# Designs tried in a protein design chat: miniprotein binders against q96jn8r1131to1294. Part 108

Target 1, 164 residues: q96jn8r1131to1294
Amino acid sequence: TLEFLENHGKNILLSNGNRTATRVASYNQGIVVINQPLVPQLLVQVRIDFLNRQWTSSLVLGVITCAPERLNFPASACALKRAAWLLRGRGVFHNGLKICEKFGPNLDTCPEGTILGLRLDSSGGLHLHVNGVDQGVAVPDVPQPCHALVDLYGQCEQVTIVNP
Below, E stands for the ipSAE of ESMFold2; O stands for the ipSAE of OpenDDE; V2 stands for 0.75 times the mean of E and O plus 0.25 times the DockQ between their complexes.

## First folded at step 10 (miniprotein)

Design F3
Fold by ESMFold2-Fast, scan of step 10:
Structure F3 (fold): chain B 164 residues (1-164), chain A 93 residues (1-93)
Amino acid sequence: as target 1 above (164 residues)
Amino acid sequence: SDALRLFYEARRIIEEGGDPEEALKKAKEAFELFIKEGNLEWAAETAVYIVLLLKKLGKDPEEIKKWIEIAIELAEKAGNKDLVEEARKLEKE
């Protein structure tokens, strides 16, 4: 059911029925988007499969409110500005601005095998799940429709969609 | 660029569940065109992708080694340190 869209960053190779995304070059151009809108109660989960520790930053998770099917993706998710709410390191970002200083664990230090999840609650709050544990509301009142995004940035070279 | 078109055609073949041998053929064509254009950075990036396809296909270790060496050499000539490290990582597997 859940798959990464065929429209993605240019350094991405999709495999395993479009459920695995591998960044095959450099440290950027690694944005992938889930093929279904993130609707309340849908838990989208990805597992970190491979980390390259030569880089200091790691994957970014979040949501975008623009239509992803024909979007010309920038080099990193942080360039998506008004259309994106992003979790990077320990921060929550929107429109190039850090809107929360410390939320959940540091994503730059999550090891291989970590399962990261995104879910909207019934009030439109965006939740981060880490290894099955709800970290709470990172972003209240996310505009809809929205789509789950993973940026395989820096250390994170491979993720796979996993079911609950 | 015809080279870029072929490179992305190779990637699309894989993404759509097509024939990896066809993707490899397209990637090698793209590589040759990047070399003719003097675009060493994209030639190096294409060589990295060729290595990944060769591994996916279970090709001869000697052919894989050859393409890793090509990728490293071209990335170094292009001055792209990130790509040099990516190619060297393939070598250390």
Scores: ipSAE 0.000, ipTM 0.093, lowest interface PAE 19.0, mean pLDDT 81

Design F30
Fold by ESMFold2-Fast, scan of step 10:
Structure F30 (fold): chain B 164 residues (1-164), chain A 112 residues (1-112)
Amino acid sequence: as target 1 above (164 residues)
Amino acid sequence: TAREVIEKWVEAFNKGDIEKLKELLSDDIVFEDPSGKRIEGKEEVLEYYELLFKKYPDITIVIKYIWVDGNKVTVKFEMTFTDENGEKKTIEGETIFEVKDGKITHIKIIEK
């Protein structure tokens, strides 16, 4: 059963058997991580439940290759300096450096109800899925083990893990 | 589970079901609110509920989110009621419950 780890950003509250994450304050300190490594063929999906349009940017998702159970999370995922591959807006970022300008939809404009998924293929390529549609390889050759991460940044105040 | 106890509590509260609420509370329950009000004991808390339901007969709680940490359950809810002037009000609240042996032992309302 997929769940969010109890180690998370300071503004997060977990509910629904640790399958729902809510950011209860401000716009940051909203990082959550899935409770098991993202292994090839495992599709991890979250649904955007609530957007607060007072903020300009929104949800970031991706993977980290460090152990998350005792990690001191920064205020935002984009501040991670170690082996982090993130999708933000339309960009793909590795350790804070933009490695792709336009990949998939603009995450800052995805509406409530959107289901976003992460999956590794058999070659270690990281795929983004949007409402069940594979967007292709965002990052090739992700080192393993790696862990799926969601940053409830800005507009995105609640997500829930959902099954296919 | 602790979560199930709290879900039953919300259902009973929304129905104004004093008998069911009585079953869910420990004899030594403590209730605290942000104003500093502290009510100790099951009969005293039930009396508070009876007065609350009499004053606001349409009072309703909707769980917005619920977090479980062992025997502690944190609930964010919306509470709706009609005030003395006939105006419909909605307020948000956050409450920490403690559960032991299937009964609520502590209710602490936190300011938001």
Scores: ipSAE 0.000, ipTM 0.054, lowest interface PAE 25.6, mean pLDDT 83

Design F31
Fold by ESMFold2-Fast, scan of step 10:
Structure F31 (fold): chain B 164 residues (1-164), chain A 112 residues (1-112)
Amino acid sequence: as target 1 above (164 residues)
Amino acid sequence: TAREVIEKWVEAFNKGDIEKLKELLSDDIVFVDPSGETIYGEEEVLKYYEELFKKYPDIKIEIKEIEVDGNKVTVKFEMTFTDENGEKKTIEGETIFEVKDGKITHIWIIEK
């Protein structure tokens, strides 16, 4: 069963059997990580449950290649300068550097109810799925093991893990 | 206090003091510029300020009203600058700031 790890950002409250993450304060300190490594063919999906328009930017998702169970998370995923591949807005970022200008939809504008998925293909390519539609390879040759990460940043105050 | 942070920000802005502005911004600041584009992170926001001060060297903000609600500070201001045609311009506006742990975490221009 997929769940969010008990190690998470300070502003996160887990509920629904650790399958729902709610950011209860501010706009940051909202990083959560899935409890299983992202292995080829595993599709990890989260649904955007609640957006607060007080903020302008929204969630970030991607993978980290370091062990997450005892990691001290920074205030935002974009502050990770090592072992991180992230999708933010329209961009793809590796360790804080933008490596692709436009990939998939703008994550800052995805509405409540959107289902976002991460999957590795058999060649190690990281795919983004939006409402069941594969957007293609965002990052080739992701090192393994890697772990799916969601940063409930800005507008995004709640997500829930959903089954494919 | 949140008010003191914003007062220091206005002073640094009016002096074009990039180093002081850097001290006042959180690493993961969210800034909505006047065009409506979201700028994310301290380094990108400082880049925005550098370009702004280069384009409008005489830009100044005068606080007309300041309202504090917890960590949120709303500033009603008058901004003066010389435009590309050499004309002196004055605009009025509102900016919402969020302050956490002595640093500005959010800046958003309120649409008229």
Scores: ipSAE 0.005, ipTM 0.178, lowest interface PAE 14.1, mean pLDDT 84

Design F32 (at its last look DockQ between E and O 0.10; V2 from the best seeds 0.00; counts 0 for: pae O 10.6 > 1.5, placed apart)
Fold by OpenDDE base, look of step 11:
Structure F32 (fold): chain B 164 residues (1-164), chain A 112 residues (1-112)
Amino acid sequence: as target 1 above (164 residues)
Amino acid sequence: TAREVIEKWVEAFNKGDIEKLKELLSDDIVFEDPSGKRIEGKEEVLKYYEELFKKYPDIKIEIKEIEVDGNKVTVEFEMTFTDENGETEYIWGVTIFEVKDGKITHIKIIEK
């Protein structure tokens, strides 16, 4: 069963069998990691449950290749300097550096109810799914094992893991 | 325009030009940093910048995106500086400005 790990950002409260993450304070400290590593053809999806318009920006979605159980999470995913591939806005980032300017829809403007998914293909390419639609390969070759990461940042205050 | 004011602010910031910053700020400016710290008043905000520039003399902001909604300007930026260990730091963030009568009345920084 897909769940968020107990090791998470300081402002996160897990509920619903650890399938729902809620950021209960501020705009940051909201990183969560899904327990099972991504394997080829496994689609991991989260739904944006609530947005707080008080803040700007929104969730960051990506993968990490370090051990998530012992990771000391920074305040935001953008501060990860190693073993991280992230989707933020329309950009793709590797270890804090932008490697693609425009990819897929703007994550900062996704409304509540949007379902975002990550999937590895047989070649190690990381795909983004938006409401069930494959947006293509965001990262062509991701080391394995890797874990899906969600940073409940800015407007995004709650997400829930949903089944395909 | 509000956009022009913010562009001037960025230029002044990158140059560490306290005097120019002073010209762009309202006397009653409110500044909020990522920690939630609230600073009120031009003089106090300028002190903040003075200390910042002293600590990080090579601090720079590169604008990635600007959104203007009336007198509200939202700036996505990359901030770069050298930390105490000599390492280059990269911070992505958003700053929200409010401009009135050609002066910045509010600054809210959200670091990513």
Scores: ipSAE 0.000, ipTM 0.231, lowest interface PAE 10.6, mean pLDDT 90
Fold by ESMFold2-Fast, scan of step 10:
Formats: structure tokens, sequence, C-alpha cells
Structure F32 (fold): chain B 164 residues (1-164), chain A 112 residues (1-112)
């Protein structure tokens, strides 16, 4: 069973059997991580449940290669640098660098109800899925083991893990 | 409002508009960064901006989030510029501004 880890950002409250994450304050401190490593062909999906238009930016998602159970999470996923490959807006970022422009949809504009998925292919390529549609390889050769990360940043105040 | 003052500051910064920046800063402004750099006074801060814009003509700030708490405005941003090697640098940072009577009185960079 996929769940969010009990170790998470300070502003997160887990509910629904640790399958729903809600950010209860501010715009940051909202990082959550899936409880199982992202192994090839496992599709991890979250649904955007609630957007607060007081804020401007939105959800960031990606993978981390450090041990998440003991991690002291920074305020924003963008501070994770070397251990993280992140999708933000339309960019793909690693180690403070933008490694791909205009990949997939603009994550800052995805509406409530959007289902976002992460999957590794057999060659270690990280794929983004949007409402069931594979957007292609965002990052080739992701180091393993890695874990799916969601940063409930800005507008995105609630997500829920959904099964295929 | 404090938010409007900061949004105007970002706009002026992105245009390299020293005259507009001048009107947004208090005479007694203090600028601080995490390295311990401290600049006091409007003329000194403006000189810093002139040197910065000369060195990085394409520097810009994109506001990712703004949070207002009374006279304090926290801005999380992405700063971009072309470095000496011709490559684009991306810096994610956090700055706390203080505004009084329509003027910025303090700029404190927390993280960059």
Amino acid sequence: as target 1 above (164 residues)
Amino acid sequence: TAREVIEKWVEAFNKGDIEKLKELLSDDIVFEDPSGKRIEGKEEVLKYYEELFKKYPDIKIEIKEIEVDGNKVTVEFEMTFTDENGETEYIWGVTIFEVKDGKITHIKIIEK
C-alpha cells in the first residue's frame, strides 16, 4: 500500500490513512515523500485536491536519492540540490541548474482534480504522467534507489495518493 | 501597501532603473545578506545596485511567492543572470523586506 511517510515538512498534516497530505500554514514547509522506493514500472500518482489562489506558484514533484525517513526537510524542495531531480513550472531542475525547458504542462497552472504521476522505465528514465498520459522522459538515468517527492508549495494545499 | 512597494521594487530592479529604485528606498535603509555583508544608507545601496547592474546587465528576479505580515514582506524568488563564462545561473532565495511610510527600510537576504 502506497502512503506518505510520517517524516514530512513541518506544515504537513497527514490523513486518510496517510494517503492525503494537507499543508496547514503559509506557502512552504510542505514536502512529502512516498513510503516505498520508486522501482521500475511502479506508477505513483497524486491528485491535486485543493488550490488556494492567495498564492502564485504551485506543486513541485520529483525524486530524491537520499534516505527520506531521517531527512530534515528544508522549507522548499528547491533547496535539496544534489539529491533531487525536480519538476517545477515547465522546467526540470537538478543541483540548482535547469536541465530541461518546457517539459510537460506548466505545473503552476494545473487545476484541482489533475492527477500527476511519476514512473521509472526499465532504463531508469523518469516519466511524468498527467491525467493518465505519459509526457515522456523528464530525466534519464535516475540513480537508484530513489523516492517520489511532492512539495505542496504555494497554491497546492492538498494532494491525495490515487491508484490506477 | 507594503506588497505594492515590493512589487514596484522588483519591477524597477529588473529594469535596472536606478531612479525608480531611489524613490522606493528610505534614506536610512539597511541591506544585509547571509555572508555578513551590511550596507547602510540609500546612497550606498544605490551605488551597490549600479555596480551590480553594470556587472550583470541581464540580472532579473522572478517572484515565486510573497507573504505579507504587517510591515514585513517575505519574498521567495528565483534570480537569473549570465555569469562570466556565458552560462545562465539560477539562484533560489528568500528575502525579508520591511516597509514604512511607502519606503523600504530594511532588506535582509535570509537564504541564497
Scores: ipSAE 0.532, ipTM 0.758, lowest interface PAE 1.4, mean pLDDT 90
Fold by ESMFold2, look of step 11:
Structure F32 (fold): chain B 164 residues (1-164), chain A 112 residues (1-112)
Amino acid sequence: as target 1 above (164 residues)
Amino acid sequence: TAREVIEKWVEAFNKGDIEKLKELLSDDIVFEDPSGKRIEGKEEVLKYYEELFKKYPDIKIEIKEIEVDGNKVTVEFEMTFTDENGETEYIWGVTIFEVKDGKITHIKIIEK
């Protein structure tokens, strides 16, 4: 069963059997990580439950390849300088550096109800899914093991893990 | 408001508008960054920005989030510019501004 890890950003409250994460303060400190590493055939999906349009940008989605249970998360996922591949807005970032300008939809504009998914393909490529539709390979060869990460940043105040 | 001052500062920065920056800075402004650079005084800070815009004429900041706490304004941003090799650089950063009486008195870059 997929759950968010108990090790998470300081502004996160977990509920619904640790399948729902809510950011309860500010715009940051909202990093959560899925408890099970990605493997081929595993599609990790989260639904955007609640957006606060007071804020400017929105969630960050990605993977980390270091062991997440004891990691000290920064205030924002964008500050991860090691072992991280992130999707933010339309950009793809590796260890804080933009490696692709435009991939998939603009995450800052995804409405409530959007279901975002991550999976590895047979070659180790990281795919983004949006509302069940594969957007293609965001990152061609992600080291394994890796864990899916969501930063409930800015507008994004709640997400829930959902089944495919 | 302090937020409006910072939004005007970002607009002026993105236009390379030194005269508008001059209007927004206090005479006793302090600029500092994580490298240990510290610049004191409006004239010296404006000179720093003039040199920055000359070196990187396409430099821009996009605000990702802005949060106000009293006279303190925290800005998370993405900065873009063309480096010496002709490649576009994208840097995420955090700057804390202090504002008093409609003027910026402190600019502190804390992540870059």
Scores: ipSAE 0.298, ipTM 0.642, lowest interface PAE 3.5, mean pLDDT 89
ESMFold2 (binder alone), look of step 11: mean pLDDT 80; pTM 0.748

Design F33
Fold by ESMFold2-Fast, scan of step 10:
Structure F33 (fold): chain B 164 residues (1-164), chain A 83 residues (1-83)
Amino acid sequence: as target 1 above (164 residues)
Amino acid sequence: SKEDLAKWLIYLYKLALELVEKGASEELIRYLLEWVVDIAEELGDEHLIEEAKAALEAFERGDLDLLRKYIEKALEHAEKLLE
């Protein structure tokens, strides 16, 4: 069963059998990681449960290729300088460097109830799914093993893992 | 819940069959089949446990026809748990 790891950002509270992550303070320190590696064709999905419009930017999601169980998480995912491929707003980022200007919808404007998914294809391409719709390859040739990461940054204060 | 576990087992089996057809790595397919055994044991259904272990054994022997048969049987049983 998919669940969020007990190693997470300090502002996170896990509930619902570690399938719901809530950021209980501020706007940062909200990184969570899925407990199972993202194997090819496995679709990992989270639903946006609660948005606080006091903040302007919203959640980030992507993959890391380092072992997450004892990783010392930075305050935000965008501060990860190694082994990270992230989708933030409209951009795709590798280790803090923007590698694509416009990919998929703007994650800063996705409403509550949106289901966001990550999947590796058979060639190692990382796909984003939005409400069941494949947005295409965001990142080619992701090294394996890799782990799905969600940063409950800014507006996004709660997400829940949902089954495919 | 048992319903959620049965849905995950079904999903993982379908993924394993797709990966077998595509000739994916043995390590990846074994990983998924081992995960299915864990889910079946958590469900506590004796038929699903037996089928999951038999599927993994068939895979380890390289018997892909027997692997498919055990997966098909397990999918029928798991889908009945959802009714």
Scores: ipSAE 0.000, ipTM 0.258, lowest interface PAE 14.6, mean pLDDT 85

Design F34
Fold by ESMFold2-Fast, scan of step 10:
Structure F34 (fold): chain B 164 residues (1-164), chain A 83 residues (1-83)
Amino acid sequence: as target 1 above (164 residues)
Amino acid sequence: SKEDLAKKLIELYKKALELVEKGASEEEIWKLLYEVVEIADELGDEHLILEAWAALYAFERGDLDLLRKYIEKALEHAEKLLE
């Protein structure tokens, strides 16, 4: 069963059998990681439950290639540098730099109820799914093992893991 | 275009320093620092991008001395773009 790891950003509270993550303070310290490696064809999905429009930007979604169980998470996923490939706004980022422009929808404008998914294809390409629709390959040849990460940054204060 | 973005980045950083000295809210300061990150991304200058994130991370950790140093470095770089 997919769950968020008990190791998470310090502003996170897990509930609903570790399938719901709520950021209870500020705009940051909201990184959560799925408890299983993202293996080819496994679709990991989260639903945006609550957005606080006080903040400008919203959630960041992606993968990390370091072991997450004992990781001392930074305040924002973007600080993970070489270990992370991240989708923020309309961009794809690695090591703090934009590697792809205008991929998929703008994550900063996705409304409550949006279901976001991550999946590896057979060739190691990372796909974003939005409300069941495959947006294509955001990152080719992701190193493995890797783990799905959600950063409840800015506007996004709650997400829940949902079944395919 | 790029000059306008650099000018906006400079204005936002100067306002951020002012708010830090006044003890303004975390929300007000964060909004300025994050807008700088977005402007630096649009400018595409790697040094400004790295400095913007470094400034934001220093702020997030409460390291105001480091925040000021990164802002000073970024202001120097941005002002050179205007020359």
Scores: ipSAE 0.083, ipTM 0.480, lowest interface PAE 5.0, mean pLDDT 86

Design F35
Fold by ESMFold2-Fast, scan of step 10:
Structure F35 (fold): chain B 164 residues (1-164), chain A 83 residues (1-83)
Amino acid sequence: as target 1 above (164 residues)
Amino acid sequence: SKEDLAWKLILLYYKALELVEKGASEEEIRKLLEEVVKIAEELGDEHLIEEAKAALEAFERGDLDLLDKYIWKALYHALKLLE
């Protein structure tokens, strides 16, 4: 069963059998990682449960290629300087550097109830799915193994893993 | 005066630290750090300018440990201007 790892950002509280992550303080320290590697064809999905419009930016999604079980997470996923490919706003970032200016919808404007998915294709391309719609390849040739990461940054204070 | 600007910069940095701890809006913290950059530029001190810009950049990247480091370094240099 897909769950969030117990190793997570300091402001996260896990509930619902570790399938719901809530950020209980501030706007950061909200990184969570799925407990299983993102293997080709596995679709990992999270639903945005709660947005706090006090903040301007919202959640970040992506993958890391380092072992997450005892990783010391930075305050924000975009501060990860190693082995990270992230989608934030409309941008695609590799190790903190923007590698694509405009991809998919703006994640900062996705409303509550939006279901966001990550999937590797058979060629190692990382896909973003929004409400079941494949947005295409955000990152080609992701190294394996890799792990799906969600950063409950800014507006996004709660997400829940949803079944495919 | 130069002393008044240095105190204003110091107080804004303490306010930034408080806002981060209390979970204030990203926009509010960014505006405050941008104001600190302007004050540092007006003071004309190379250390304060570098530190203010680095603090803002660290915040934009979500690197709060680095933000904290640059704020305290800037506080040190600002207090030295008052000696």
Scores: ipSAE 0.000, ipTM 0.186, lowest interface PAE 15.2, mean pLDDT 84

Design F36
Fold by ESMFold2-Fast, scan of step 10:
Structure F36 (fold): chain B 164 residues (1-164), chain A 103 residues (1-103)
Amino acid sequence: as target 1 above (164 residues)
Amino acid sequence: SLKDEIQKLLDRMWEIAYEILEAAERGDIDKVKELYKEFLEVAKELEKLLEELGDPELVEKIRKVIEAIEKAIELAEKGDLEALEELAYKAWEIIDEILEELK
């Protein structure tokens, strides 16, 4: 079964058998990573459980290609300048550089209860799924192995892994 | 501790930089201008704490951030959103380097 890794941002508390991540302080230090590499056809999904409207931006989703088990996480996933492909707001970012301006829905406006998914297709294309709907290929040719990452940034204070 | 205070200011600067990028993406030049002025105030506060910490490399890095912010404030009067967004990304990269060195 899919779980969040024990190695995570310092403001994260894991519960529900490491399937729920809660950010217990501030707006940052909320990076979590799935415990298994994202292999083709595996759909990793998280549900947004709690939003705190005190903050401007929200959840970031993506993949990293470095080994996550002992990684020292920065305060925000956006600080990852190597081995990272991230979806933030409507943008797609590679190592901090915006490579697509408008992809899928705005992640900063997704309400509580939204289910967000990441999947690799057979050609290595990274797909975003929103409430079961495939948004298409956000990033072609993602290097493998790669690991699904969620940054509980800003408004997003809790997510739970949801089975497909 | 001093390092805890420095971390809090770096986290705040990170949030301001993110808000600048979001405001720039939606074309809100007035908000970008307001945020850059706040960004400068926090950066100067952080500079004083990094000077107290006594690491010349970190002091040089925050001074580069301050330079980028001051350039952005000058350019903001011209309304060049693309330049303002690029300077926010440059500041963000340097803030990341400071955070990494404090590990």
Scores: ipSAE 0.016, ipTM 0.223, lowest interface PAE 7.7, mean pLDDT 84

Design F37
Fold by ESMFold2-Fast, scan of step 10:
Formats: C-alpha cells, structure tokens, sequence
Structure F37 (fold): chain B 164 residues (1-164), chain A 103 residues (1-103)
C-alpha cells in the first residue's frame, strides 16, 4: 500500500491513512515523499484535490536519490542540494539546474482533478503520466534507488494518492 | 536580434529585482522566494545568450548574479528579509553594469 512518509515538510498535514497530504499554511514547506522506492513497474499516482489561485506556481513532481525518512526538507524541492530530478511548470530540473525547457503539459495550469503519475521504465527512464496518458521520458537513466516526491508548492494545497 | 533579446531579459530582471526589494521591505517572505525562483529562470536564459554573444566579462557578471540568486533562494526559508533585500540590490547593481556595457 502506497502512503506518504511521516517525515514531510513542516506545513503538511497527513490524513486518510497517510494517503492525503494537505498544506495548511503559506506557499512552501510542502514536500511529501512516497513510502517505498520507485522501482520499475511501479506507477505512483496523485490527484490534485485543491488549488489556491492566490499563488502563481503549482506542484512539483520528481524523484530523489537520498534516504527521505530523516531528511530535513528545504522550503521547496528545487532547493534540494542532494541528487533530485524535478518537473516544475514545463521544465525539468536536476539539482537546481533547468535541463529541459519544455516537457509535457504546464504543471502550473493543471486543474483540480488532474491525476499525475511517475513511473520508471525498464531502462531507468522516468516517465510522467497525466490523466493516464504517458508523456514520455522526462529523464533518462535515473540512479537507483530513488523515491518519488511531490512538492505541494504554491497553488497546490492538497493531493491524494490514487491507485491505477 | 540577439542584442534585442538580451535587452528584453535584462529589462525583465531589473523589474524582478525591484519587485523583490519591495516585497522584502513589506516582509513578504513567500513572495520574495517566488520572485527569486522567477529571477533564477530568467538569469539562466540570459546566461545562455551572453555566452552566445561571446563577451567573457558579461558572462562572469551574470554568473555572479546567478550565484546571488541561488544564495537568496537558500536564505528565503530562514526569513532573513534584510539579507534577501541586500542580495536583490547587489544583483540589480550587476544587471545595471551589464546594461551599460551593452550600450
């Protein structure tokens, strides 16, 4: 059973058996991590439940290759100093550097009800799925083990893990 | 042209730096961080164009701006608004130097 880890950003409240994450303050401090490594064949999906249009940016999705259980999370996922591959807006970021300008749909404009998924293929390619549609390989050759993360940044104040 | 695109990005960075200073003066840490991430993205695009232009002094200047932005992003979580304001002003000074060199 997939759950969010109890180690998370300080503005997060977990509910629904640790399957729903709510950011209860500000626009940041909203990083959550899935409780098991993202291995090939595993599709991790979250649904956007609530958007606060006061903010301009929205949720960030990606993977980290460090142990998340005792990690001190920064204010935003893009500030992670350890190896991280992140999808933010239309960009793909690696350790804070934008490595792809335009990939998939703009995450800042996905509406409530959108289901976003992360999956590793058999060659280590990281795929983004949007409402069940594979957007292709965002990042090739992701090091393993890695862990799926969601940063409830900006507009995105609530997500829920959903099964395929 | 290349110089026209560089000018547009410099003008946008000048505007963002001004907004960062104003947000910091109001104590709006959250807005300051959001503006610094926007500042970062524009600075990276400008760096690419300045590298294409081929002036190493200008590339060194934008690298200093990018460093100041990154330092500010890391400090935003600490809530040190005075440091965030000072870093934006320092970045703005360097942007003005780049603008002067391009005249």
Amino acid sequence: as target 1 above (164 residues)
Amino acid sequence: SLKDEIQKLLDRMEEIAKEIREAAERGDIDKVEELYWEFYEVALELEKLLEELGDPELVEKIDKVIYAIWKAIELAEKGDLEALKELAEKAREIIREILEELK
Scores: ipSAE 0.020, ipTM 0.269, lowest interface PAE 4.6, mean pLDDT 85

Design F38
Fold by ESMFold2-Fast, scan of step 10:
Structure F38 (fold): chain B 164 residues (1-164), chain A 103 residues (1-103)
Amino acid sequence: as target 1 above (164 residues)
Amino acid sequence: SLKDEIQKLLDEMEWIAKYIRLAAERGDIDKVKDLYKYFLWVAKELEKLLEELGDPELVEKIRKVIEAIEKAIELAEKGDLEALKELAEKAREIIREILEELK
């Protein structure tokens, strides 16, 4: 069963059998990681449960290729470098480099109830799924093992893992 | 160390080349152009470090990468995405050769 790891950002509270993550303070320190590696064909999905509209930007999701159990998380996922590939707003990022300007929908505007998914294809391409719809390849050739990451940044204060 | 900085820039260039391929496959010519300009900047920084290292063979290899990038930037105006993708792959192959020699 998919769960969020107990190692997470300082402002996170896990509940619902570690399947719900809530950011209880501020706008940052909200990184969570899925407990199992993202292996090809596994679709990991989270639902946006609560948005605080007083903040401008919203959640970031993606993958990391470092071991997450002892990782000292920065305040924001975008501060991760070399080992992280991230989707933020409409952009795709690796180590601070924006590699795509407009990929999929704008994550800063996805409403409560939106289901966001990450999946690797057989060629190592990272796919984003939005409400069950495959948006295509965001990142090619993701090294394995890798782990799905969600950063409850800004507006996004709660997410829950949902099964397909 | 100098070798660690060289390794870091080579790793960054390998990823940039992959991202150029992806942008070209998507038909995103503006992103291909932007990525090639950044690729050129990183390659020129790497050239300086390889000159400091003092290996003329590695300097020649990075200069071939720079030549390919400069040609790609010129071709980007013509919108030949397949040619742009192939030049990025050529650059990536040379980058891998440099990475192997530094082991």
Scores: ipSAE 0.013, ipTM 0.415, lowest interface PAE 7.6, mean pLDDT 85

Design F39
Fold by ESMFold2-Fast, scan of step 10:
Structure F39 (fold): chain B 164 residues (1-164), chain A 103 residues (1-103)
Amino acid sequence: as target 1 above (164 residues)
Amino acid sequence: SLKDEIQKLLDRMEEIAKEIREAAERGDIDKVKELYKEFLEVAKELEKLLEELGDPELVEEIRWVIEYIELAIELAEKGDLEALKELAEYARWIIRDILEELK
C-alpha cells in the first residue's frame, strides 16, 4: 500500500492512513515522500484537495535518489542540491538548476481535484501524468532506486494519494 | 576584481540574513521589514555582477534568493514572523552554496 513516509517537512500532518498530507502552517516545510521506491511502471498519483489562493506558487513534484527515511528536508524541495529532479511551474529542475524551460501544464495553475502522477518507463524516463494523460518524458535516465516526492508549497495545502 | 566584489556582496547578504533571523526572534517587525528591503537591494546588485561573470547557474541561484526576499517583503505586511525567519534561512542556505561554488 502506498503511503507517505513518517519522515516529512515540519509543517505536515499525515492522516487517512498516511495517504493524506496537510500543510498546517505557513507556505513551506511541506515535503512528503512516498514510502515505496518508484519502480518502472508503478504509477504514483496524488490529488490536489485544497488550494489557498493567498499564495502565488503551488506544489512541486518529482523524484529523489537518496534514502528518504532519514533525510533532513530543507524548507522547499527546490533547495535540494543533490539527487533531485523536480517539476515546478512549467520548468524541470535538476538539483536546483533549471534543465527545461517548458514541460507539461503550469503546475501553479492546476485547480483543486487535479490528479498528478509520476511513473518511470522501462528505460528510466520519468513521466508526468495529469488527470490520467501522460505528458511525456520530463527527465531521461533517472538513477534507481528513486522515490516520488511532493512539496506542498504555496497554494497547495493538501494532497491525497489516489489509486488509478 | 569582479569575483572580490561578488564575494563582498555575498558576505554582506549572509550578515543581513543573520540580522533578519535575530530581529524576527525578538518580534521586531519594523526592523525585519527594513532589513528585507536592504536585502533586496544587495541581491539585485549581486544579480548584475553574476550576470557580468557569465555563470548562468549562479544567476539562477541569486534569482531564487530575490524571489524569497520579494515574498518576505509581501508577508511582512501580515506580520508572519516565523515565515520571515524561514525565508531568511532559506536565502542564507543558497548564499552559502554560491560562496562555495566561487572557491
Scores: ipSAE 0.011, ipTM 0.194, lowest interface PAE 9.1, mean pLDDT 83

